VHH binders against o75319. Designs and how they scored, part 37

Target 1, 181 residues: o75319
Amino acid sequence: GNHIPERWKDYLPVGQRMPGTRFIAFKVPLQKSFEKKLAPEECFSPLDLFNKIREQNEELGLIIDLTYTQRYYKPEDLPETVPYLKIFTVGHQVPDDETIFKFKHAVNGFLKENKDNDKLIGVHCTHGLNRTGYLICRYLIDVEGVRPDDAIELFNRCRGHCLERQNYIEDLQNGPIRKNW

## First folded at step 1 (VHH)

Design zd9 (framework vhh_4orz_3)
Fold by ESMFold2-Fast, scan of step 17:
Structure zd9 (fold): chain B 181 residues (1-181), chain A 121 residues (1-121)
Amino acid sequence: as target 1 above (181 residues)
Amino acid sequence: EVQLVESGGGLVQAGGSLRLFCAASGRTFSSYAMAWLRQAPGKRREWVALITSGGKTDYADSVKDRFTISRDNAKNTVSLQMNSLKPEDTAIYFCAASYHRPYLGSAYDYWGQGTQVTVSS
């Protein structure tokens, strides 16, 4: 059934906006059916997500969902004013080039359409850490010209948790630049 | 298609203030995020401050609460108010423009030539 993802409770629900970028990372929100398995202070619904973003004086303009499932929440649980993009990514393996290019395309399109506002791109996987951190850092390195170590440090600091998957870290530090966007 | 020219640099004593200006010419200034970066002697360029097209600001930790970035879209200008200046603020200050929120080392679309700021003890 409605099993809470492993280690989901171990992670901060929402990080801080990454300074100099439009990115904010968070763990997967869980729809109301999961709340029966959570203490009140552990709940993190789609509504809770938007409340926490507002508490930071920020506003979401796009959500990119990197999970390989639809069981945690439905797009209909989000405000109609916020576009939702699903990019199915499997855990543990470095995202393939097609996934990387889809992510870059979505980010670049959002930035072009939102140059006159300060709305954020919210990115999440299950824990908002490995797949999420990889794709955000890959974007910063490949498109924005940020040094790999600086991108990783910025993500870790703002997310409040360090990237855990060594293969992801290795690819970011020493892997090839993906030129298409 | 945007050209940037900095002014307002100079010599000032520690604890003093300077206001830097960046004059932009060309189209669509209001659509660009504007940033200030600095390069001290023998060091890499360091991001200092950013103001988005919507007016939201970001600052490096080293200058937070001392520097204020602002923009005037009607005059196509960006300003950096620098208060409580320290000798370590000595650097060439560059104005830069991009369509998205730039970060240190990112590919800014346009750069100024820089203006020298020297802070004496």
Scores: ipSAE 0.266, ipTM 0.631, lowest interface PAE 3.9, mean pLDDT 88
Fold by OpenDDE, second read of step 2:
Structure zd9 (fold): chain B 181 residues (1-181), chain A 121 residues (1-121)
Amino acid sequence: as target 1 above (181 residues)
Amino acid sequence: EVQLVESGGGLVQAGGSLRLFCAASGRTFSSYAMAWLRQAPGKRREWVALITSGGKTDYADSVKDRFTISRDNAKNTVSLQMNSLKPEDTAIYFCAASYHRPYLGSAYDYWGQGTQVTVSS
């Protein structure tokens, strides 16, 4: 139910826009029911997310939710003007090709439809770090042709936390490129 | 700050070839996507070719199969091999660097001063 994810408090709620990209990563916002278990300063709701994005003088154009549950918040908690996409992504393991493809497709679709603006693609998993970082980096590497180390460094720097899981890092650095179609 | 300096432009007859070079200053060349753009008289600046930090290339349809972009990270250079040149290719060619903005329009972080390419009929 309303159990706070493990280590959720340890991570910055929102990263910075990744320069040269439309990506911004953040940890999962928690709906109001979780606030009972949090100190006021620890609270991070969908509303808080948007406030923090605005503070950065940015605007979200899409939210991609990579969590494998729906218990954290509801799409209805988001402004109607911001599309919400759920991609159920299993934790701790490298996302499968289907997941990667779904992510890429969503991003490409967004970019195609949002050429005339600078709105951001907000991506999150539970902590907004490992699954989030992997898929963002995977996209940068496979689609934009970014060097793996550059992608990882860029993500880490902007998220304010480093990718933690070696299997993700290894796959990004040395794994095969995944098909973009 | 990255400084970009183009070279290799000149006058060439239609059907001829030229190779443009762009030298970049700094140690972070490998982190940038590099592009060539051109501006013909009376026309808007147009994108010609791109090479990402990872070495992936893309071309405008108008130059596809005729032009080849390449980079040498060890020398901090990007080049544009232009074959089968046409009078329509006459323009000032600019080298540009970007932090991987393939979808953000014509916004580049750094620009060269440009080099003139003239193709005579």
Scores: ipSAE 0.007, ipTM 0.317, lowest interface PAE 9.2, mean pLDDT 91
ESMFold2-Fast, scan of step 1: ipSAE 0.025; ipTM 0.514

## First folded at step 3 (VHH)

Design p1 (framework vhh_h_nbbcii10_fgla)
Fold by ESMFold2-Fast, scan of step 3:
Structure p1 (fold): chain B 181 residues (1-181), chain A 126 residues (1-126)
Amino acid sequence: as target 1 above (181 residues)
Amino acid sequence: QVQLVESGGGLVQPGGSLRLSCAASGFTFSEYDTYALGWFRQAPGQGLEAVAAISGSGDYTYYADSVKGRFTISRDNSKNTLYLQMNSLRAEDTAVYYCAAWPDEDSLYSGGYDYWGQGTLVTVSS
């Protein structure tokens, strides 16, 4: 099937850049075949993503796709000039240490290679909220030394929606620092 | 009419092996090539734990740290069956194992997983 993800329409397509970081979060773009089930104002294709980022006077330098499926859009739907990284992350549970390590490694590599520009790391799961917010906050806490509550507040404010999954919030606030960067 | 039915559980000694199967009826895995398929378990007195998952393409797998290197997940779309090969079993692997299928999403209101099996008991003891 070509089904719209549950509650996908309830979320803002793209958040704002998280100040002091290179992160921007958004919900999964849906390829053209999904548009038959969407009103014009509900459409959010890969092209729409890049248009909305440009409207904020920002530029994407990397997309990290955390979805556990390839059904929403294909890497070929993205500009060839923007690197795409797939990190298959199952929903509902806190990401495992291997997933956290892959995310941190990708972010650190991007920052090292992009010291001379201000391009953003775009991160998304299906809603751009729980898996996305967890991994961004985990990076800020473990690598950048941000206090957990400050990282969560910053993400929530910039995404325009609050992290929903209590187990993710609990792990960020009280869980161990993963020294795997 | 959509059902997932687990089989292959039973009693096994520590260090032994079991292969769990999850047979789907009422739909085909070719229709679910875009769905993640996986195994969850619930040990006595504990909550539900994700064990392994496999992507719709079959190219990407997830394993809980507790089972990495010991368990292997696979799918056979032609037989409409998901498998979990469990090697080097330990007492702490004792649990009811559930098969699940879900579209990729993490909403609180999604209903969790689209389809769940009834579970199959695995007991590891000498």
Scores: ipSAE 0.015, ipTM 0.379, lowest interface PAE 6.3, mean pLDDT 85

Design p10 (framework vhh_h_nbbcii10_fgla)
Fold by ESMFold2-Fast, scan of step 3:
Structure p10 (fold): chain B 181 residues (1-181), chain A 126 residues (1-126)
Amino acid sequence: as target 1 above (181 residues)
Amino acid sequence: QVQLVESGGGLVQPGGSLRLSCAASGFTFSEYDTYALGWFRQAPGQGLEAVAAISGSGDYTYYADSVKGRFTISRDNSKNTLYLQMNSLRAEDTAVYYCAAYPDEDSFYSGGYDYWGQGTLVTVSS
């Protein structure tokens, strides 16, 4: 059944807000059915996510779910006041241009509609690391003009874990800037 | 025991069509209706290539550029069966085709798959 994702316990549940941005990264929350396989201190439900964000004196305005599955939690497990966006993103390979476009479009739309508040865009994949870090860094490089190494360093520091996939890192450092939006 | 079983492979001429099926046993798609399902292939002497994937709801699909416009993935959760309709087959499509049920893949490890089938051979030759 409901097995815990490989290495999920190895990662911190929630990072810190990335200064100068609206991004916060976290690992996937796991719904109640997973709790039988977790010690109390290992639990990280959708409720736990919102409690940890509040403890940082932050507020979520959007969740972008980059996992390629719907097994971890349902949108109904989230507060009705927080929009949820699913962008199905396969792991291991660098996200394609369509996926990158969808992510940038969602971020730009959120920022336009939330210019009068300080709500955060929460981004996660399974570990909140490789796909999450890639797309956040891709946005900062392509849209905000941040230097690739600075974007990666900022993400790594705020997430509390370094991007692991060399193909993702190589694409961020040496790949083309994608400006089709 | 949980098992995925592929079928429908065989010898076909270039330009022909085949429909692959993947039947799940030991569990139902009601347990895995939120899981993504996909097709992978391995040509002789090469590594695994992702071919197509479909979300648990069936609303979202992914296709490799090499097969886009020629292959169609679909699922029937009531029948516990995943399908791959392959049209306009080319010699380069010759491979063993595997189905897999996977919750998510974002680790640098290849262990993200829940279940793999034994594979079905597709040979495209004249």
Scores: ipSAE 0.015, ipTM 0.328, lowest interface PAE 6.7, mean pLDDT 85

Design p11 (framework vhh_h_nbbcii10_fgla)
Fold by ESMFold2-Fast, scan of step 3:
Structure p11 (fold): chain B 181 residues (1-181), chain A 126 residues (1-126)
Amino acid sequence: as target 1 above (181 residues)
Amino acid sequence: QVQLVESGGGLVQPGGSLRLSCAASGFTFSEYDTYALGWFRQAPGQGLEAVAAISGSGDYTYYADSVKGRFTISRDNSKNTLYLQMNSLRAEDTAVYYCAAYPDEDSYYSGGYDYWGQGTLVTVSS
């Protein structure tokens, strides 16, 4: 079915670019088949995503989709010029090391290949909040040496919503740094 | 009312195999809406551990590092049943195994899965 994810309407569609980084976070775009369940002002399609990014004078160079489903939209709904990467990430639990390393490798690869432009890495889960915020903050802490509380505050401010899952926050603040083997 | 009922647990020797089943009522596994399915376990004296999960489509699976390569999660939508095939069992796999269903949204529940079964005991011992 075409059921709207629970609480999806409660969240801003797109955050702002996180200053000093290439990250921008957003909630999952919903393909056209969901629009019958939404008022016009509630719609947030893949096309709407790109229009909102452009309105901020930004450009996406990569989308990382962290949802554990393919029902919300198809890669074919995205412009052919923007790479799409699916990292199936189970909600509610702190992502495992394999997921964290996949995310880090994708980000590092993008940055290496896009050093001569200012394109953004767009990251989303269902709400663009907990899995999304965790993995972005984990990258900033582990790879860029940002203090945990600073990373969390930066994400919260730019997303426009605070990370909600205490286990995610606890792991970011007090958990180990994840290293490549 | 949503119910999940586990079965298939029992006593097995190290190196053996078991297949756990989880029968669902009150919802269907063929719904691609908001729910994925998974297995969790709780060993004696330890906390709850995620074991495996399977997407609504059945195309994508997650496994904890401790069981990767030994356990296989699957689903049969015609029977509304989730399975966990456990091979090469070890003493440390001894636990009560729970099946669970969770929404595919971050903030819906306070943590863990939304719907839980009552559990089935797996004992790995000669």
Scores: ipSAE 0.015, ipTM 0.373, lowest interface PAE 5.7, mean pLDDT 85

Design p12 (framework vhh_h_nbbcii10_fgla)
Fold by ESMFold2-Fast, scan of step 3:
Formats: structure tokens, C-alpha cells, sequence
Structure p12 (fold): chain B 181 residues (1-181), chain A 126 residues (1-126)
């Protein structure tokens, strides 16, 4: 069955670009088969995602999907012009160093290939909050040298929701810097 | 290979109680802990109905309106086991009960679960 994820309706579909970065975070888009269980105002399809990004005068150049499933939408539901990267992450656990490295490598590669434009890196998990916020903040701290509390505040403000998982927050604030980028 | 096996079903009188168990194998404890788990049922001639769900942490639970106040879902990650305590059972609770696992904490109540058990029959009748 195509059941709507718990609390998915409670989250803003898409946040704002994080100033000084190329990141924008959003909750998972839901393909057409989910729309039977949603009011028109609640729908957030892949098409709706791109419309909302355009309404902010922004353009996506890469989507990084952190969910552990492909039941919500398929890569073919996205425009062919926007690269899609799947990084499987499990909930409740801080991502391991290999996952963190893979995320950093993808971001750095995108930035290198997109020096002459202002396209955004869109990042999402199911709610676009805990796994998404962790990896974006981890990148800002480790690669960009942002102070942990500043990275977290910036993400929370731009996403419109605060990181909820204490273990993720604790690792960001007090964990080691990973030098693999 | 991930496997889920239900047990504890049987014949029970209206107003009685049963506790269902769902044992997981093929997971490490850490993998099992991150899975959202749920109970689903299918009554004779009916479709599949979500009954209850619990997040990997156990912090979030869901209950269908038909079972609220009567059923309690719980998990013991040290035993790799999910439970459904069913109290004040009614004839309309008669169904095959399935447990399912979903490897995404953010969708702990989701009916789009990836791993399913074989089912255990619960019959409520005098």
C-alpha cells in the first residue's frame, strides 16, 4: 500500500536556499499514486517540487535522495536534465564515515562542475530534517569551517523546522571533524 | 535474508486477550533498531488494514481508530521481537495478523513496508 509517511504532512514541503551555500532541503516528493490520500493543498509531487523551487527564483542542478526506499517516487519522475544521486541512509543512526565521505564527494564534484552557474543541490530524506540536516551541517562544519551551532541554526531557520534527533545534534556539536573530502 | 515470523494467534473468547509476537532474523540488532515495525490484518474477504506501528526508537506509535485503547504495540530490540497486546477482543478482530518492517524511521506507520511475515490467525468466537 501507498500509505503517507507519518508526520509527512506536518513539514513544510521545501525550505529556503541556505545563504552562502548551494543547499536547499525539502521533504520527500510523493508520486501520483499517493495523491488519492491527499487533499489538493497537501500534494507535493516531483513536479510540485520543481514548481516551488522555481517560485523562489532558484534552479535545481542535483538531487541527493537519502531515503532507504524507492517507494515514494522514481528517478524517472524527475526531469532528465537534473542528476539524481541515491545515498541509502538508515534512520536513528548517525551516518557512518563512508556515507559522509560519499555525500561530501558528490557535493564537491557538483560544485566543481557548476562553477559558472548558481544551481542548487537539493537534499532530502523522508521529512527533509534529521538525516538531511545532519549531512548538510556535517559538510558545512568539516569542509566549509562553519561553527557547529551556526550550521545548525542556519539549517533550522532555512528548513523552517529544527533538527529533532539528539544524537545527530550531539555529533555535530562535539563529534570529530572528518577530513575525508 | 531478512525474515519476520509471527506467533501467538489462536482461538479466543470475546472480551479475552492475546499477545502476538513477531521475531526478526537476518538483521543485526542495530539494523533491527532502525526499522519501523507494524502490525497489519486481513479479515476474511476484506483488504489489508493497518492496525498499529512503532518507530525504531519506540518513541512514536500509531493505532487504527478501531483498536485504540484496546491494543498496545511494543518492541524489545534486545530480543529482536515486536509485540501486539490485544485486550477486549471483539468478533470483528478476527483476521490473519501480519508483521512488517520498513527501513525508514521517518515513516514508522507506513503501509509501504518492505519486509512482511507469513501471518498468524486470530479467531474471536465463542
Amino acid sequence: as target 1 above (181 residues)
Amino acid sequence: QVQLVESGGGLVQPGGSLRLSCAASGFTFSEYDTYALGWFRQAPGQGLEAVAAISGSGDYTYYADSVKGRFTISRDNSKNTLYLQMNSLRAEDTAVYYCAAYPDEDSWYSGGYDYWGQGTLVTVSS
Scores: ipSAE 0.016, ipTM 0.212, lowest interface PAE 6.4, mean pLDDT 85

Design p13 (framework vhh_h_nbbcii10_fgla)
Fold by ESMFold2-Fast, scan of step 3:
Structure p13 (fold): chain B 181 residues (1-181), chain A 126 residues (1-126)
Amino acid sequence: as target 1 above (181 residues)
Amino acid sequence: QVQLVESGGGLVQPGGSLRLSCAASGFTFSEYDTYALGWFRQAPGQGLEAVAAISGSGDYTYYADSVKGRFTISRDNSKNTLYLQMNSLRAEDTAVYYCAAYPDEDSLWSGGYDYWGQGTLVTVSS
């Protein structure tokens, strides 16, 4: 199906790089088949994503796709030079420890292999907000020792939208640190 | 056009097994076009609880902590049918079980769409 995700138009396509990190968050790009349902100024294809990143004088080195569907775009719609990682994450629910571990492992591996460049890790779910914000903040808290409220504030400011789901916020603020393996 | 019909519920003793089926019509099970499908349940006097979900390709699954290791979700794309194999059933698994198309939008807990089945009752009694 080519229906536009609920509330997708309400969110900014791409946030700003989170200072002090390699993260940038965005909403899901939509392949060409969705464009019939969008005004020209509403379009946000994989090509549009890379153009907007370039306009910020940034370069993507990895895309992590957290959606639980493959209907929005295909990995083949992305430049061959940018690795794509799919981590199937169910919306509305706090990601389980296995999912958190996969995300941390991917981020740590990227950072280890990209010490000599400044390429970004692009992270998205459907809106680039709840699942995306949770996993980025969880990484900052658990791995980098950032205070939960500071991580959330940084994400909200850079994304241009605040984390909406109270269960995600409560887990970040009051949940245990996930010492994955 | 989209319709989901559950079956397979019934009375079972603790420690027993049941297999629930959900027949889907109005869309085909494909990797890029199908929403994640899932099972939800509602015990008497309680709210709706997510039980399990499976991706369109069938390669990725989610389970609630309360059922992990006991329940297995699967799909048969040739039959357009979703299954929930329930093993080691407990009295607390007693509920009406609903099949739903899980849309992947971070908007509404109910899945944001009216692609819910009518439910099938599972009773686990002493």
Scores: ipSAE 0.106, ipTM 0.493, lowest interface PAE 4.4, mean pLDDT 85
Fold by OpenDDE, second read of step 4:
Structure p13 (fold): chain B 181 residues (1-181), chain A 126 residues (1-126)
Amino acid sequence: as target 1 above (181 residues)
Amino acid sequence: QVQLVESGGGLVQPGGSLRLSCAASGFTFSEYDTYALGWFRQAPGQGLEAVAAISGSGDYTYYADSVKGRFTISRDNSKNTLYLQMNSLRAEDTAVYYCAAYPDEDSLWSGGYDYWGQGTLVTVSS
């Protein structure tokens, strides 16, 4: 099954590092079997991901995959030196407290173990926008104390696309702080 | 203009079988091949539950744990119809069943349907 996700072609493959953070967001890379359905300039593979990150003079230290499928690529398609974490995250709905906590825990663990470097936390869902943006912003708000509007603006600017889901935005702006433990 | 119409619901005894159909109009499955198609249900007093789905390409099928091994989802592009074969039905399968179109597979369990029908009632009772 190499069906291209809906609207996948419409989004920039990789965003920019979010200043003041270790986060970078990107859309889901697709394994080679998808390439036959794409124009060459549309292709975005795991290899392409790493190449684009290097072009930004950055290095990935962790990939957090929020998609609710495993058909896009395999962890084996990634370098062995970069840990891969899957957090199955349902789309369109505000992530539950358990999902939020899993994400925060993963991020905090990474930061604790990577104090001696500047490697990035790569986060993606299908489009690397809504689920990805929500969880990153939720972390910045709940853990780093960033003002909600500032977090959202920062993410949008760096991703090159704005959060689209109103329920995500509303929860970030007006929803309660989630537990960090 | 797009419409999904479910049928095939009814009363059935535990252990029985039922086949639901979802006829789509206003669009063709082949033209909307980026959409996943699926079924969700709502039991009395409960929330919506995703039941089964099939990818836009038809290559993948997805099932809730509660129905896995008992239900089979299929589609007929020539008839523009989605099916749900339900075997070994249980009382807990009693619900209104809805046909839905999803923008992608990541939306299958989120309730983020672009289109859905009016539902068909399935009652499993002795």
Scores: ipSAE 0.020, ipTM 0.431, lowest interface PAE 4.6, mean pLDDT 90

Design p14 (framework vhh_h_nbbcii10_fgla)
Fold by ESMFold2-Fast, scan of step 3:
Structure p14 (fold): chain B 181 residues (1-181), chain A 126 residues (1-126)
Amino acid sequence: as target 1 above (181 residues)
Amino acid sequence: QVQLVESGGGLVQPGGSLRLSCAASGFTFSEYDTYALGWFRQAPGQGLEAVAAISGSGDYTYYADSVKGRFTISRDNSKNTLYLQMNSLRAEDTAVYYCAAYPDEDSLFSGGYDYWGQGTLVTVSS
């Protein structure tokens, strides 16, 4: 179906680049078929995403889509020049170790191949908050050695919304470091 | 909208196997193809746990660490039916199993899972 995700309108479309990193988080873009259910100021298509990134004087080099559905937009709706990676993650549950490993591998590969530019890794789930914030913070903690509270504060500030799921927050603060193998 | 009905639960010995089914009705084929489908369980005295999920295309699956290698999720779109094949069952797999269609919401206030079924009891006991 083409119904608008619940609470999707409650969140800012795009956050700001997280300083000291290549990450930017946003909520899921919605293809043209959803626009009949939205006021003009509520629309956030794939085209709108790239316009908003450009308005911040930034450029996307990779999109990582964490949603567990293909109904919101198609990869074909994105510029062919921007790589798209789908990592299927179920909402409500902390991502498993295999998912965390896939995310870390994708980020590390992008950074290695883009060392000579300043392009961003765009990460989204449905709201661009819980799954998105968890995986970005997990990467910063496990790979970059950032303190959990500092990673969470940085994400919350730059996204413009605080991580909502207590199980995600608890895992970030007190859970084990996941080995990247 | 979809109605979901679980079946296939029962009593089984440790090491045994069961196949759960979740039959859907009241939808068009195209609507079902865009939604992920999954299984949750609730063990006695415990909270609800996600077990497995499968994408609309059937090409991508998720499994909880506790069931990886033992459980297999599959779907038959021609019958609008979701399956969970459970092998090498353990006492800790004892739970009521629920199927759900995922609207892909990740908020606590999303209403989470559309078309929550009534559940089917699985008891693993010698």
Scores: ipSAE 0.017, ipTM 0.348, lowest interface PAE 5.7, mean pLDDT 84

Design p15 (framework vhh_h_nbbcii10_fgla)
Fold by ESMFold2-Fast, scan of step 3:
Structure p15 (fold): chain B 181 residues (1-181), chain A 126 residues (1-126)
Amino acid sequence: as target 1 above (181 residues)
Amino acid sequence: QVQLVESGGGLVQPGGSLRLSCAASGFTFSEYDTYALGWFRQAPGQGLEAVAAISGSGDYTYYADSVKGRFTISRDNSKNTLYLQMNSLRAEDTAVYYCAAYPDEDSLYEGGYDYWGQGTLVTVSS
């Protein structure tokens, strides 16, 4: 099935780099087969993603795909030089500890191997909002010691949309720090 | 018309096993289908909990922490059937179990599951 995800058109394709971090968030790119259901100005392909990142004078060094499907685009649609990591993350519920650990490990590994450049970690789910915002904020809180409300505000401002899922917000504000290594 | 029919529930003693089945009609289990499939449960007086999910190809699975190592999700695309093998059952596993397509949209909505079945009751009691 090639249906456009619910509310996908409502969200900005790409946010801005989160200052003080290597993160940039965006909604899922859609491969060519979806273009028949989109007006030209609504298209956001993998190529469009990289063009928009370049327009901001930024460069991607890693893409982390949090969607629970492979239908939206193929890793082969991305430049061979940009690593792609799939972390299958179920929507609607707070990501489990294994998912949180896998995300933190991937981010820490990228940062260690990219000390001498300024390349970004691109993170997306379907809308680039709830699963994406949760895992980025969870990283900032647990690893970098950022206050929960500050992490959420930074993400919301840079993404251009506020986290929508109350259970995710509640966990970030009041939930335990995950001591994953 | 799309239907999901759960079966295999019943009364079982602690430490026992059950296998739940979910037979789908009106659509096919394709490796290119948009529908990841999963099991959800609702215990008496509690909210809905995601239990397990499986991708269209069957290569990727998810399990809630409460069931990891005890439950196994699988699918048979030729029979259009989803399974949940439940081992080492505990009193806390008592719930109505539902099969559903996992949504990949992150929309703010309460009923965010396509193709809810009627559910099957699992009671774990001595």
Scores: ipSAE 0.016, ipTM 0.353, lowest interface PAE 6.1, mean pLDDT 84

Design p16 (framework vhh_h_nbbcii10_fgla)
Fold by ESMFold2-Fast, scan of step 3:
Structure p16 (fold): chain B 181 residues (1-181), chain A 126 residues (1-126)
Amino acid sequence: as target 1 above (181 residues)
Amino acid sequence: QVQLVESGGGLVQPGGSLRLSCAASGFTFSEYDTYALGWFRQAPGQGLEAVAAISGSGDYTYYADSVKGRFTISRDNSKNTLYLQMNSLRAEDTAVYYCAAYPDEDSLYYGGYDYWGQGTLVTVSS
């Protein structure tokens, strides 16, 4: 169990808020049991996540965890003031319509409940890149009417890493709009 | 310490069924387990393909599009056993099937499988 995810060290821990949205993307935080396998400067715990977001003068109001495992950290490792939502998504494949619907519903619910503040929706998978970038971009395209290329460019710029999976990019650019919300 | 033992593979004709089992020793499939488990396959000359996965609690399942509606993954945490029920088998299902901890990675080059079985050969041929 305590193996560091493949390529996890290759990615920036936290991106920047995507301007004009409430989204911020990051790689999966790793609980204390992983720290023996990391140099001090490589550590990125749940608490490190909140510290890095505060350093950007931002505040999290929701975390959406897209990983298919519970081995990286526990919801109990997060502050009680920040809701946690698990949406199980497998890597490599474009998320199915049910997963896309769940994501859109969670985002819309958060925005409705947080009209009077500027808190962020934090989204992560293992690397905070492919599943994370796909679902955020899918939301922007389908719900906000953003052009696919603009959504992808915005995500890539703010995350600090480009979406890597060609099938995800292809679906965003040329796939159908999912009329879930 | 940790051993995964697959069984149930063999020769079957198209349209037939097989049930694969993966029994673990030294590893507990408890409902509090943080590991998802899955079945992977590798056909001759092909890369490794994820077939099905099941969450630690058993509440969430995944299936590759090629097997949806034909294969069913299940787990019995009290028996430390993972199952794959394979129905309506096709020639293209011919592969070595592996039981493993599901890698939660977007990369095709995942090197960190914690628990691997030895594999069991499934041949679908008339």
Scores: ipSAE 0.031, ipTM 0.442, lowest interface PAE 5.3, mean pLDDT 84

